# Designs tried in a protein design chat: VH-VL binders against Laminin subunit gamma-3 (Lamc3). Part 21

Target 1, 177 residues: Laminin subunit gamma-3 (Lamc3), of Mus musculus (Mouse) (q9r0b6r508to684)
Amino acid sequence: HIRSDFRHGAGGWQIRSMGVSKRPLQWSQSGLLLGLRGGEELSAPKKFLGDQRLSYGQPVILTLQVPPGGSPPPIQLRLEGAGLALSLRPSSLPSPQDTRQPRRVQLQFLLQETSEEAESPLPTFHFQRLLSNLTALSIWTSGQGPGHSGQVLLCEVQLTSAWPQRELAPPASWVET
Below, E stands for the ipSAE of ESMFold2; O stands for the ipSAE of ESMFold2 at other seeds; V2 stands for 0.75 times the mean of E and O plus 0.25 times the DockQ between their complexes.

## First folded at step 11 (VH-VL; framework fv_ivicentamab_arm2)

Design n4 (from n1 with light chain Y94F; at its last look DockQ between E and O 0.65; V2 from the best seeds 0.00; counts 0 for: pae E 2.2 > 2)
Fold by ESMFold2, look of step 13:
Structure n4 (fold): chain C 177 residues (1-177), chain A 119 residues (1-119), chain B 110 residues (1-110)
Amino acid sequence: as target 1 above (177 residues)
Amino acid sequence: EVQLVESGGGLVQPGGSLRLSCAASGFTVSRYYMNWVRQAPGKGLEWVSIISSGGSTYYASWAKGRFTISRDNSKNTLYLQMNSLRAEDTAVYYCAREGRSWYEAFDIWGQGTLVTVSS
Amino acid sequence: AYDMTQSPSTLSASVGDRVTITCQASQSIGSWLAWYQQKPGKAPKLLIHKASSLESGVPSRFKGSGSGTEFTLTISSLQPDDFATYYCQQYYSFEPETYTFGGGTKVEIK
């Protein structure tokens, strides 16, 4: 599995925007503060990118810390790769919990066509093609002041693989020699 | 062409059980978040339960422990199992499809099935 | 909880009138609000999603506005087909209650 847990820093995650004033991530040992503004996305580091075809049909799992009285905000997982772009809606949601206490919840984004927010038909095998050269993986949430989501922390991101211990592909120059 | 059809309603005594069915056509149920909503005679709409595309379920607090939402993907059908029925559960029960994007709310509704709980 | 308060509960109006219906959320729901129309004996029909986006085929005399906690549905020139009950609904979050509806506004012929 490929994982960021944020216990020792932001793990290479950055706020990506096409707007003015890229701002720094706020982090703690409890996680990254999710307080994205309109047009902003939380962008994953290189270890999540590249050839991720072994994760097809597997989830990306976000673990959140939610304050008392709050809820996870609407979240999309956005993927770019092989000249394609798509957005995913959560496929699996956490079981109900007592909202009077702070709590951890998991959202799962199945890396499969059933989780796409776009209607079919799309090019055959487009999802697998995207995953063959993933160039961006990012988290978007709604702007404009969601309820308690301004206090929600991202505690972990996990990319699940059918074959754990997958090795990274060699650099192109190394392969050509 | 896209359609939801509820069935399984009827008259039942307090404490009894019913299973409602919602047959979908023109789309695949498991690709959507699906909901049950009820409306007591002369009253407003009340959300009952949801099942996500991945099978996660949530219930209104008054329904927990008595009602179970489920689906059978091979039959493209959503279900609501209702147990320990009470007089206040008397209502028309609708199934509703939530659009693919969170932006789209409940875009397709069935015509409803009446459940009457009376001794 | 994301309780929805809708007002008025009943509204008498004539054809051609401008009608405004208000919905207030107990906590911010951003723009995750929908409006439905329901006629007697029929299922609800989605009019507006995301607070202000009209569904395909809905007449342009229907307009939604607002964000956060306060929302309005306006019918700019009431038509005979518009006498119905209208409901708002939040669909912001699956917790603590997934979705809740306002109490409804019945628009009647004066």
Scores: ipSAE 0.547, ipTM 0.794, lowest interface PAE 2.2, mean pLDDT 83
Fold by ESMFold2 at other seeds, look of step 13:
Parts: C-alpha cells; sequence; structure tokens
Structure n4 (fold): chain C 177 residues (1-177), chain A 119 residues (1-119), chain B 110 residues (1-110)
C-alpha cells in the first residue's frame, strides 16, 4: 500500500492550479485542510505515480476528519496517465454516523471503469493503460463555505495494492517509489 | 434511449410488505448513484434512499429499519423492499438516476408506481 | 442535516411576468443545489444543477443563482408551459441524511 498520513508533514502534497494564483498548502499534524478554491486541486507526490497497475480494481481510500455538525464536501479523485484523464466519484461511502460528534470518515474510489464519471468513448482497457504510467493523482473538492463550524481535514490517502511484493529480507515497511 | 420503469406498487395492508422494482434501460445501474423519492398525494417530494455505485446505502430517518434499497446488476434493476408499512407510506414512489458527476443531480426519473397502505 | 426552506408555497402570476422563487438551506451547501419542475401526474424534470447551470433543452428564460444558504430560481418572462410546481434540492452531502427537497412552489395562473 502507498500512504500519506500527514503526521510528520504535508507528505509532498501540493496545490495545483490552472491560474497564476499561488498559495501555501494548509497543513497541521491532524491533516491537510480541505479549503480549495475554484480551479485548484490537491496534487499527490511521486510515490503515488508511475506504474500502478497493481492497484487496478482496488480503492484509493481517503480518510477525513469531520467536525461536529459538519459533512464531507463533494470530492472527486482525478487521474492522468498515458495520455488519458479520468475523474472518479466515491464508489463506497462510510456507514452512517452520529454527526453531533467529531468523526473519521473514509471515502473509497475504486480504480475501475465502474467508478468513472461521464461516459466517454475510450480505448479498450484504457483504465489499465492510464495506471501503467500515472502522471497525476489529485483531489478536487468544493471546499467549505461561510458559517460551517470547523474544517474538514484530509488525514490519510492510501493507494491499495492487490498483490504486495514478497520481501527476501526480514519484513519491513514496503513503499513503491 | 435512457429509461427507468417502476413496478410493484399496489394496495397493501398496514404492517404488510411490498417490493418495488425499477428496471433500467440504456445505461448500467451499477455505474450510477440511484435513488428512491416518494410523493404523497397532493404533497411534495421526499427523498427516501440512495445506493452508491459501490453499494453503500443511506436512508431517510423515518425509513431506517423498515426499507431496504438494493440492486441486481444481472437484471439491471433497482429495488426497494418496504416492510412494516403504515398509512403514511401511501405515495407515488419514483426511482431516479443521479448523474455520473456529482454536479448533475437527478437527471433521469421513472414515472412512478403508486403504493396505497389501507385496510 | 441540511433542511431546505422554499418560498413562497404558492404564487399567482400572469404570462409575461418575472417570477422569483427562493430556497434557503439551514447550513452552507456551496453551489450544490438543483431545481426541478413538476406538472400534475408527471415525474419531476431537472431544470438547473449546480445552482446556475441550465440542463440541455431548458429554455433560457430560466435562471438559477445563489450560493451558500440562499438560492433563487427566476423565470424572466413566464410562459403558459411554466405553470407547474417547482422544487429545490440540496445534493451537497451524502451524509448523514442525503439530498433533501424544499417544500415546493406552485406557480398558478392569475
Amino acid sequence: as target 1 above (177 residues)
Amino acid sequence: EVQLVESGGGLVQPGGSLRLSCAASGFTVSRYYMNWVRQAPGKGLEWVSIISSGGSTYYASWAKGRFTISRDNSKNTLYLQMNSLRAEDTAVYYCAREGRSWYEAFDIWGQGTLVTVSS
Amino acid sequence: AYDMTQSPSTLSASVGDRVTITCQASQSIGSWLAWYQQKPGKAPKLLIHKASSLESGVPSRFKGSGSGTEFTLTISSLQPDDFATYYCQQYYSFEPETYTFGGGTKVEIK
């Protein structure tokens, strides 16, 4: 699995924008603040990129911290690779929870054609082609408007791998780079 | 020719059960968020339940424990199992497709099926 | 929960009038609001998504506006086909009670 948990920093995540506007990524030890402006995306570091075909048919999992009275905003996962661009909507959503309490919420984005937004004409096996050379993985969200109590944080991003590689030495953390 | 057709409505006794079906054509239901919405005679629209493309489900608070949304991908059909029915559940029940993007709201509706709960 | 309060509940208007319908959300929903038109005995029809984006085939006299908690549907020059009931709907969050509708506004001929 490839993970960013943000306990020790912003993990190489950056704001990606179409315009000239630049602003710092808002980070805390509890996670990244999800307060993106229009045209902005939260872009993943290179450890999430490259050949990720082992993640086909597996989820990308976002873990959010939601304050009392809040809700997760609309979120898209956007992928670019092999000359293709795709947008995904969450395929699996959290079980209902008591919203009067602070809570952790997981959203799952299945890396499979069934999760794609919009029906576009695409080559056969295009999703697997995209994952063979993933050049961008980014998060878009509507942000949060005035009057919302507290802010939603991105606490973890996990790219799930179907078949972890075997280690020939004593087991330790494995990270694809 | 994208279409939704509800069926399975009818007269049922209080405390009884009924299963509604929503047959889809021209698209694959498992690729969309699908919803049930009801409308009591002469009243407004009331959201009932949703199933995500991955099978996650949510319900209106008054429906929890009594209603179950499901789908059968091999039949391209959405279902609403309704148990412990009450007179207040009398309504036209619509199935609705949510657009593929979060931006698109409910773009396709069926014509509805009437459920009447009466002795 | 995102309660939607729609007003007025009914209004009377003449062909050619400018008609304004409002919805208020109990909490900010950004721009995640839709407008539907429903005629008697028919299913609702989507008019506007994302507060202001017209659906394909919807006449340009319909205009949606607003963000946050207050939203407006305006019909710039009411036509005979526009006498119907209109509903707003929030679709900001799936959680914890997904997608609530306003109470509806019946637009009647004066």
Scores: ipSAE 0.630, ipTM 0.818, lowest interface PAE 1.8, mean pLDDT 84
ESMFold2, look of step 11: ipSAE 0.511; ipTM 0.780
ESMFold2 (binder alone), look of step 11: mean pLDDT 91; pTM 0.933
ESMFold2 at other seeds, look of step 11: ipSAE 0.532; ipTM 0.794
ESMFold2 (binder alone), look of step 13: mean pLDDT 91; pTM 0.935

Design n5 (from n1 with light chain Y94W; at its last look DockQ between E and O 0.65; V2 from the best seeds 0.00; counts 0 for: pae O 3.2 > 2)
Fold by ESMFold2 at other seeds, look of step 11:
Structure n5 (fold): chain C 177 residues (1-177), chain A 119 residues (1-119), chain B 110 residues (1-110)
Amino acid sequence: as target 1 above (177 residues)
Amino acid sequence: EVQLVESGGGLVQPGGSLRLSCAASGFTVSRYYMNWVRQAPGKGLEWVSIISSGGSTYYASWAKGRFTISRDNSKNTLYLQMNSLRAEDTAVYYCAREGRSWYEAFDIWGQGTLVTVSS
Amino acid sequence: AYDMTQSPSTLSASVGDRVTITCQASQSIGSWLAWYQQKPGKAPKLLIHKASSLESGVPSRFKGSGSGTEFTLTISSLQPDDFATYYCQQYYSWEPETYTFGGGTKVEIK
């Protein structure tokens, strides 16, 4: 599995914007602040990119910390690769929890055609083709609205893989530039 | 042509059970969040239950333990199993598709099926 | 919990009138609010999503506005086809147990 847990910093994540200005990513000991402005996304570091076909049919799992009385906001996972782009809505959600205390919740984005936000049929095998050379993985969220008692943090991002690589020696050039 | 058609409503006694069906055409139910919403006679809309694209289910607190949402992907059909029915469950029951993007709300509704619970 | 308070509950108006319906959320829902129209004996019909975005085929006389906790639906010149009940709905959170509709506003012929 490939993970960012943010205990010691932003983990190479950056704010990606369609505008000219790039503002600093805000973080705390517990994670990244999800208070994104319009047109902004959280962009994943290179360890999540490249050939990720072993994650096909597996989830990307986001762990959030939600303040008391708050709710997790709408979140979209956006992928680009092999000249393709697509967006995903969460496929599975956790069981309800007590909202009177700060809590951690997980959202799962199954990397499979059933999770795509496209309204009409898409090209055959486009999801797997995208994963063969993933060039961007990013998170969009509406962020916090006025009146919340606190802010939602992104505590962990996990890209899940099927376990066939556990028995293989890592390639010498595993780390990208 | 995108459509939802509910069926299975009718008259039942208190304590009885009923299974509602919602047949979908023009789209695949497992790609969407699907909802049940009810409307008692002369009253407003009340959310009942949801099933996510990945199969996660949630219920209104008053329905939990009595109602079960499910789907059969091979039949492209959503279900609501209702047990231990009470007079207060009398309503028109709608199935509704939640748009794939969070922006779209409940974009497709069925015409509803009437459930009457009385002696 | 995201309670929705909708007002007025009933509104009498004439063809050509400007009609405004309001919806108040108990907590901020950003722009994640929808408006539905329901005619007697029929299913609800989505008019507006994301507070202000018209659904395809909805006449331009319908306008949604607002964000946070205060939202309005305005019909700029009421037509005979617009006499119906209108509902707001929040859909901000993945916690649909708090998925809630406003109580409705019945727009009647004066």
Scores: ipSAE 0.421, ipTM 0.755, lowest interface PAE 3.2, mean pLDDT 82
Fold by ESMFold2, look of step 11:
Structure n5 (fold): chain C 177 residues (1-177), chain A 119 residues (1-119), chain B 110 residues (1-110)
Amino acid sequence: as target 1 above (177 residues)
Amino acid sequence: EVQLVESGGGLVQPGGSLRLSCAASGFTVSRYYMNWVRQAPGKGLEWVSIISSGGSTYYASWAKGRFTISRDNSKNTLYLQMNSLRAEDTAVYYCAREGRSWYEAFDIWGQGTLVTVSS
Amino acid sequence: AYDMTQSPSTLSASVGDRVTITCQASQSIGSWLAWYQQKPGKAPKLLIHKASSLESGVPSRFKGSGSGTEFTLTISSLQPDDFATYYCQQYYSWEPETYTFGGGTKVEIK
């Protein structure tokens, strides 16, 4: 699977914006700040893109750090690929937690038609075609700058794969279509 | 036609159990966040529970440990199992669909089913 | 915790009146506020989502406005069909409790 955990930098993530100028992305060893304005989104680096068909039916997992008394903001995952575009809402929500303490929560976005926000979701073939040449993966929040949503950190992004790849040795031969 | 139909309400004694059903037609229940909302006689609306499209569940604090939301995708039906019922649980119980977009709130409601908890 | 305070609890009005109902959130919810209408013996009906977006088929005399912590529902010229109870609801977050409703405003015939 493919990860960004932000302990050593912004991991190639960038703010994309509608407007004349971009704000600098704020990061720390604890994560990226999700204080986004309207029209802004966090755009993923190249390692999340390209042929990601092995992630079909698997989740993209966001790990957030939420301050005491705060709440995770509304979040969409936006995908573009093979001339297609779609948005996903979270399919799985975190276990309930004590909100009086700072906490980490995970949101899961299942890469499957059941998570699409469109009334007429893409057929399975088209969803998988989008993943065969993924050209953008981005995180959008509600953001007209409500103060408390700007204090939520994005601590990790994981793209889950059904097929593990080995870094040191080649795997057994695979037949792919 | 898109609709929700609740059933399973009735009279039950304190400490008893009841299982509510919400049959969905015209849409696939597992594609939506689904909610239960109740309304005591003469009172306002009170959120009870949610199940996400992926099956994650949340409950109002007063319902935790007593109520369980679930669904059966093969029957396209949402359930609320209510245990250890109290007189204060007397209400009309509605199921509600949260719109596909995060932005749409509860766009479809059932007609409600009455639960009366009384000795 | 996003407590919703709705006022007034009851109001009396005549056909043709302008009616204004106020909803206040204990913390900012941006624009993630919905308005529902409920008539006696019936389920609630969604009127407005995202503070000011009118649902399809809802009469244009209904108008929502506000953002942050202060929101209003206005009926510009009350009709006989509008005598009902109105609820606001925040749907900003699924935590700590998923969603919360205001206490309701009953609009009665004067």
Scores: ipSAE 0.509, ipTM 0.790, lowest interface PAE 2.6, mean pLDDT 83
ESMFold2 (binder alone), look of step 11: mean pLDDT 90; pTM 0.930

Design n6 (from n1 with heavy chain S53Y; at its last look DockQ between E and O 0.52; V2 from the best seeds 0.00; counts 0 for: pae E 3.3 > 2)
Fold by ESMFold2 at other seeds, look of step 11:
Structure n6 (fold): chain C 177 residues (1-177), chain A 119 residues (1-119), chain B 110 residues (1-110)
Amino acid sequence: as target 1 above (177 residues)
Amino acid sequence: EVQLVESGGGLVQPGGSLRLSCAASGFTVSRYYMNWVRQAPGKGLEWVSIISYGGSTYYASWAKGRFTISRDNSKNTLYLQMNSLRAEDTAVYYCAREGRSWYEAFDIWGQGTLVTVSS
Amino acid sequence: AYDMTQSPSTLSASVGDRVTITCQASQSIGSWLAWYQQKPGKAPKLLIHKASSLESGVPSRFKGSGSGTEFTLTISSLQPDDFATYYCQQYYSYEPETYTFGGGTKVEIK
């Protein structure tokens, strides 16, 4: 898995806008502040990019910290690669939780055609082609923030990959007398 | 072309159970967020439940523990299992598709099926 | 959940009138609001999504506006086909209870 957990800094994440980003990303040991302005995206560092075909059919998982009385805003995951661009919506909803308490919420974005916001017809194999040379992975939100009680933090981003099985074959056994 | 058709409504006594079906045609139900919405006679719309294309579910607080949303992808059909029915559950039940773009709301609705709960 | 307050509950109007319906959210929902039209005995029909974007095939006399907590649906030059009940809906938060609807506004012939 490829992971950012922000315990030691912003992890190479940057605020990106339609133009050049003009403001620094706000970070704490609890996470990145998701108070994005209109037109801004949160852009992932190089470790999430390149050849990510092993993540096809696997989720990108965002872990958010939501303050009491708040709610996670609408979030899209945006991908660019191999000259293609697409947007994903969450494939899984957060588990129900008591909103009167501070809480952690996970959103999952399955890296598969079913998560794309576009309807067919799309080029055959375009998702896998995009993942063969991923050049951007970005988090977009409505720019509306977390609501009345405080700010939502991004605590972790995980890119899941298919785990290569490490096989240890048992030695052959002989029992002749 | 694109269509949702609800069925399975009817008269049931309090405490009874009923399973509603929503057959989809012209699109694949597992590619969309799917919802149930109800409307009591002469009253407004009330959201009931949602299932994501990844299978996650949410329910209105009054429906939790009594209602279960599900789907059968091979039949392209959405279901609502309703247990422990009460008189206040009397309503027309609609299934609704949320558009594939997250910015869209419910773009396709069925015509509804009536559930009547009375002794 | 996000409470949606819709006003008026009923209004009477004549063909050709400009009609305005308001919807207030109990806390900010940005622009994540939809408007539906429902005629008697029929399912609701989506008119407007994301506060101001007209659904394909919806007449341009329908206009949505607003953001944050206050939203309006305006019908310029009311037509006979527009006598119906209108609902707003928030879809900002799908957690813990996702979408909620306003109480509805019935537009009747004067």
Scores: ipSAE 0.477, ipTM 0.774, lowest interface PAE 3.0, mean pLDDT 82
Fold by ESMFold2, look of step 11:
Formats: C-alpha cells, sequence, structure tokens
Structure n6 (fold): chain C 177 residues (1-177), chain A 119 residues (1-119), chain B 110 residues (1-110)
C-alpha cells in the first residue's frame, strides 16, 4: 500500500492551479485543511505515480476528519497517465455516524471503469493503460473555497495494491532502529 | 432510450408491507447513484433514500428502520422495501437517477407508483 | 440537517411577468442546489443544476443564481408553459439526511 500520513507535514502534496497562482497548502498536525478554491486541486507526490497497475480494481481511500454538524464535501479523484485522463466519483460512502461529535470517515474510489464519472467511448484496457504510467493523481472539489471545506481535514490517502503472493519469498524480519 | 419504470404500488393496510420496483433501461443502474423520492397527494417532494453505485445507503430519518433501498444489478432494477406502513406514507413514489456529469442532480425520473395506506 | 426554506408557497402572475422564487438553506451548501419544474400528474423535470447551470433544452428565460445559503430562480418573461410548481433541492450532503427539497412554489395564472 502507498500512504500519505500528514502528521509530519504536507507529505509532498501541493496545490495545483489552472490560474498559475501559487497558494500555500494549509497543514495541521491532524491533516491537510481541505479548503480548495476554484480551479485548484491537491496534487499527489511522486510515490503515488508511475506504474500502479497492481492498484487496478482496488480503491484509493481518503480518510477525512469532519467537524461536529458537518458533512464530507463532494470530492472528485482525477487521474492522468499514458496520455489519458479520468475522473472518479466515490464508489463507497461512510456508514451513518453520530454527527454531534468530530468523526473520521472514509471515501473509497475504486480504480476501475465502473467508477468513471462520464460515459464515453474509450480505448480497450484504457484504465489499466493509464495506470501503467500514472503522471498525476489529484483531489478536487468544484466551486468550493476555504470557508466551505476549511474545517474538514484530509488525514490519510492510501493507494491500495493487490500484491501477488510470493510463495518462495524469504520471511522478512522487522528491524527496530 | 433512457427510462425508469416503477411498479408495486397499491392499497395496503397500516402495519403492512410493500416492495416497490424500479426497472431501468438504456443505462446500467450499478454505475449511478439512485434515489427514491415521494410526494403525498397535494404536497411537495420528499427525499426518501439513496444508494451509491458501490452499495452505500442512506435514508430520511422517518424512513430509517422501516424502509430498505436495494438493487439487483443482474436485473438492472432498484427496489424499496417498505415495512410497518402508516397512513402518512400514502404518496406517489418516484425513482430517480442522479446524473454522472459532475453531480448533475436528478436528471431522469420515473412516472411514479401510487402507494395508499388506509384501513 | 440541511433544511430548505422556499418562498413564496404560491404566486399569481400573468404571461410576460418576471417572477422570482427564493430558496434558503439552513447551512451552507456551496453551489450544490438544483431546481425542478413539475406539472400536474407528471414527474418533476430538472431545470438547473449547480445553482446556475441550465439543463439541456431548458429555455434561457430561466436563470438560477446564488451560493452558500441563499438561492434564486428567476423567469424573465413568463410563458404559458411555465405555469407549474417549482422545487429547489440541496444535493450537497448524503448525511445525516441526504438531499432535501424545498416546500415548492406554485406559479398560477393571475
Amino acid sequence: as target 1 above (177 residues)
Amino acid sequence: EVQLVESGGGLVQPGGSLRLSCAASGFTVSRYYMNWVRQAPGKGLEWVSIISYGGSTYYASWAKGRFTISRDNSKNTLYLQMNSLRAEDTAVYYCAREGRSWYEAFDIWGQGTLVTVSS
Amino acid sequence: AYDMTQSPSTLSASVGDRVTITCQASQSIGSWLAWYQQKPGKAPKLLIHKASSLESGVPSRFKGSGSGTEFTLTISSLQPDDFATYYCQQYYSYEPETYTFGGGTKVEIK
């Protein structure tokens, strides 16, 4: 699995903007402040990119912290790779929770054709081809600014992998520093 | 042609049960967020329930515990199981598709099926 | 709770009139508001999504505006086909009570 945990900084995530205006990412010890302005996206660092075909059919999981009385905002996951671009809507939503308390919720974006936002003709195996050379993974919310999403935190991003079993691999030992 | 067709409405006694069906054609129901909305005679629209394309469900507070949204992807059909029916549940029930072009709200509606709950 | 308050409940107007319908959300919903038109005995029809974006085939005399908590549907020159009931709907949150509607506005012939 590839993860960003924002406990020690923004984890290499950056705001990407169509308007070329640089704006600093707002970070706290509990996560990234999810307050995007129009035309802005949260762009993933290099460790999420490249050949990610083992993540086909697996979710990208966003863990959010939602304040009391709040709700997870609408979120789109955007992927670019191998000359293709895709947008995804959440496939799974959190179970209902007590909204009177701050809470952690997970949104899942299945990396599979069933998750694509638009219906359109695409090349054969296009999703897998995109994942063979992933050049961008971004989080976007349309028409939302810092005030609207400013109290919702992005606490973790996980790219899930279906690693094949290695029958002859030697057992690994954990080494403590 | 894209269509939603509801069925299964009718007369039922208080405390009874009904299962509504919504048959979809021209699109694959499992790729969309699907909703139930009701309208009591002479009254406004009231949201009932939603199912995401990944199977997550939510309900209006008055429906939770009594109503269950589900779907059968092999039949391309949405369902609403309604239990412990009350007179207040008398309404036309619509199924509605939520558009996929970046959250376009409810772009396709069925024509509705009438549920009447009376002694 | 994203309650939607719609006003007026009923308005009377003549062909050619400019009419305005207001919808207020109890909490900010950004631009995640839709407007529907419903004629008697018919299913609702989507007019506007994302507060101000006209659905395909909707006449340009319909205009949506607003964001946050206050939204307006305006018909600039009422036509005979526009006598109907109009509903706003938030579609921002799936919890705790997903997708609530306003109470409706019936537009009647004066």
Scores: ipSAE 0.419, ipTM 0.752, lowest interface PAE 3.3, mean pLDDT 81
ESMFold2 (binder alone), look of step 11: mean pLDDT 90; pTM 0.926

## First folded at step 13 (VH-VL)

Design q1 (from n4 with heavy chain E104D; framework fv_ivicentamab_arm2; at its last look DockQ between E and O 0.58; V2 from the best seeds 0.00; counts 0 for: pae O 5.9 > 2)
Fold by ESMFold2, look of step 15:
Structure q1 (fold): chain C 177 residues (1-177), chain A 119 residues (1-119), chain B 110 residues (1-110)
Amino acid sequence: as target 1 above (177 residues)
Amino acid sequence: EVQLVESGGGLVQPGGSLRLSCAASGFTVSRYYMNWVRQAPGKGLEWVSIISSGGSTYYASWAKGRFTISRDNSKNTLYLQMNSLRAEDTAVYYCAREGRSWYDAFDIWGQGTLVTVSS
Amino acid sequence: AYDMTQSPSTLSASVGDRVTITCQASQSIGSWLAWYQQKPGKAPKLLIHKASSLESGVPSRFKGSGSGTEFTLTISSLQPDDFATYYCQQYYSFEPETYTFGGGTKVEIK
C-alpha cells in the first residue's frame, strides 16, 4: 500500500492549476484543508506515480474529517498516464453516521472502468495502460474556499495494491516430536 | 434507447408492505447511482433513497427503517421495499438514474408507479 | 441538511414573456444544482445541470445561473410548451440525507 497521512507535513502534495501552481497548501497535523479554488487540483507526490498496475481493480481510499453539520463535498480522482487522462467518481461511500458530531469518513475510488465518470471510445485496456506509467494522480473538489466544505480535511490517501503480504508457503509440519 | 419502467404500485392498507421494481434497459444499473423519488398527489417532488454504483445506500430520514433500496444485477432491476406503510406514503414513486458524472443530476426518469395507502 | 426554497410558487405569464424563477439553498451547494420541468401526469425532465449547463436537447431559451446559495432559471421567450411546473434540486453531497428539491414553481398561461 502507498500512503500519505499528513502527520509530519503536507507529504509532498501540492496545489496544481493550469498555468500557475504556486498557491500554498493549508496544512495541519489533522490533514490538508480541502478549500480549492476553481481550476485547482491537489496533486500527489512521486511515490503514488510510475508503474501502479498492481492497483488495478483496487481502491484509492480517501479518509476525510468532516465537521459537525457538514458533508463530504463532490470529489473526483483524476489520473494521467501513458498519454491518457481519466476522472473517477467514488464507487463506495461510508455508512451513514451521526452528523451532529465530527466524524471521519472514507471515500473509495475503484481503479477500474466502472468508476470512470464518462465512457469514451478509448483503446482496449486503456485503464491498465494508464497505470503502467502513472504521471499524475490528483484530487479535485467543488473548489469551495474556507467555510462549510472548506473545513473538510483530507486526513489520509491510500493507494491499495493486490500483492498479498504473506506469500510464503507454511513450513512443513510433519516433523513430530 | 435508455429506459426505466416502474411496477408494483397499488392499493395497500396501513401497516402493509409493498415492493416496487424498476426495470432498466439500454444501460447497466450497477454502473450508475440510482434513486427513488416520490410525489404525493398535488404536491412536489421528494427524494426517498439512493444506491451508489458500489452498493452504498442512503435514505431520507422519514424512510429509514421502513424502506430498503436494493438492486438485482442479473435482472438489471432496482427495487424499493416499503414496510409499515402509512397514509402519508401515498404518492407516485419514480426511479431515476443519476448520470455518470457528478455534473449530470437525474438524467433519466421512469414513468412512475402509484402507491395508495388507505383503509 | 440542504433545504431548498423556491419562488414564486405560481407565476402567470404570456407566450413571449421573459420568465425568471429563483431557488435558494439553506447553505452553500457550490454549483451542484439542477432544474427539472414537469407536466401534469408526466415524469420530470432534466433541463439544466451544474447550475448553468443545458441538458442535451433542451432549447437554448432556458438559461441557468447562480452559485453558492442563490440560483435562477430564466426562460428568455416563453413558448406554449413551457407551461409546466419547474423544480430545483441540490445534488451536492450524499450525507446525511442526499438530494432535496425545491417546492416547485407552476408557470401558468395568463
Scores: ipSAE 0.652, ipTM 0.822, lowest interface PAE 1.7, mean pLDDT 84
Fold by ESMFold2 at other seeds, look of step 13:
Structure q1 (fold): chain C 177 residues (1-177), chain A 119 residues (1-119), chain B 110 residues (1-110)
Amino acid sequence: as target 1 above (177 residues)
Amino acid sequence: EVQLVESGGGLVQPGGSLRLSCAASGFTVSRYYMNWVRQAPGKGLEWVSIISSGGSTYYASWAKGRFTISRDNSKNTLYLQMNSLRAEDTAVYYCAREGRSWYDAFDIWGQGTLVTVSS
Amino acid sequence: AYDMTQSPSTLSASVGDRVTITCQASQSIGSWLAWYQQKPGKAPKLLIHKASSLESGVPSRFKGSGSGTEFTLTISSLQPDDFATYYCQQYYSFEPETYTFGGGTKVEIK
């Protein structure tokens, strides 16, 4: 698993814009402020990039902190790699929680063709090819969120990996006969 | 070619149960967020329930505990199991597809199926 | 919760009239608002998504505008086919239980 939890800094995350408008990211030990302007994305650091084929069929998990009375804003996960680009919609959402309290919610973006926002399926190998050389992983949201709902924070990003655990023989120290 | 067809509505006594079906053609149900929306006679639209592409479910507060949304991917069909029905549940029930992008709202609707809850 | 209030509840108009329907959200929903048309005995039909984006095949006399808490649907020259009930819907949050529809506006022949 590869993760950023922001307890020790912004974790190398940056604001990315097509207009090359890099501005300071607001962060705290509670998370990153989701206050993006139009055309901006939160760009992941290098540890999320490169060959991520072991994450195919696994989720990227975003953990948000939502203030009382607020709601999580629209969020897309955007991927670029191997000359391809695609956007994902969440595949799984958390169970409902008491909205009168501050709360943590998780959004899951399955790294599989079924999560693509494209109306028609893209070519059969494109998702896995994109993951073979991931050059960008970005989070888009609808801006600072509604001005009256308080601040929504991004508390954690986790890239789930199926690092070769199914091919491993059981270690002798944990298996008995 | 893209189409939704509801069935399973009818007359039922208070406290009874019905299962509504929504058969999809021209697209794969499990790729989309799918919704149920109802409309009582002479009244407006009321959201009932959703199932996400990954199988997460949400319900309107008045439906929670009584209604269950589900799908059968082998039949490409969405369901709404309705239990403990009451007179106020009398409505036309629509299934609706939420577009692939969140930017698209409910882009495909079925024709609706009438549920009447009466003694 | 994002309550939607729609006005007027009913309006009478003639063919050729300019018609405006409003929808107010109790909290900001950005541009995450849709408009639907429904004729008696028929399913709703999506007209406009994302506040102002016209759905494919919808006549250009329909125009959506607004953001934040206040939204309008305008029909620039009412046609006989446009006598129907119109609903707004917010779909802002990943928590769909907050999805809500406005109460509807019935557009009737004068």
Scores: ipSAE 0.578, ipTM 0.806, lowest interface PAE 2.1, mean pLDDT 83
ESMFold2, look of step 13: ipSAE 0.535; ipTM 0.794
ESMFold2 (binder alone), look of step 13: mean pLDDT 90; pTM 0.930
ESMFold2 (binder alone), look of step 15: mean pLDDT 90; pTM 0.931
ESMFold2 at other seeds, look of step 15: ipSAE 0.139; ipTM 0.682

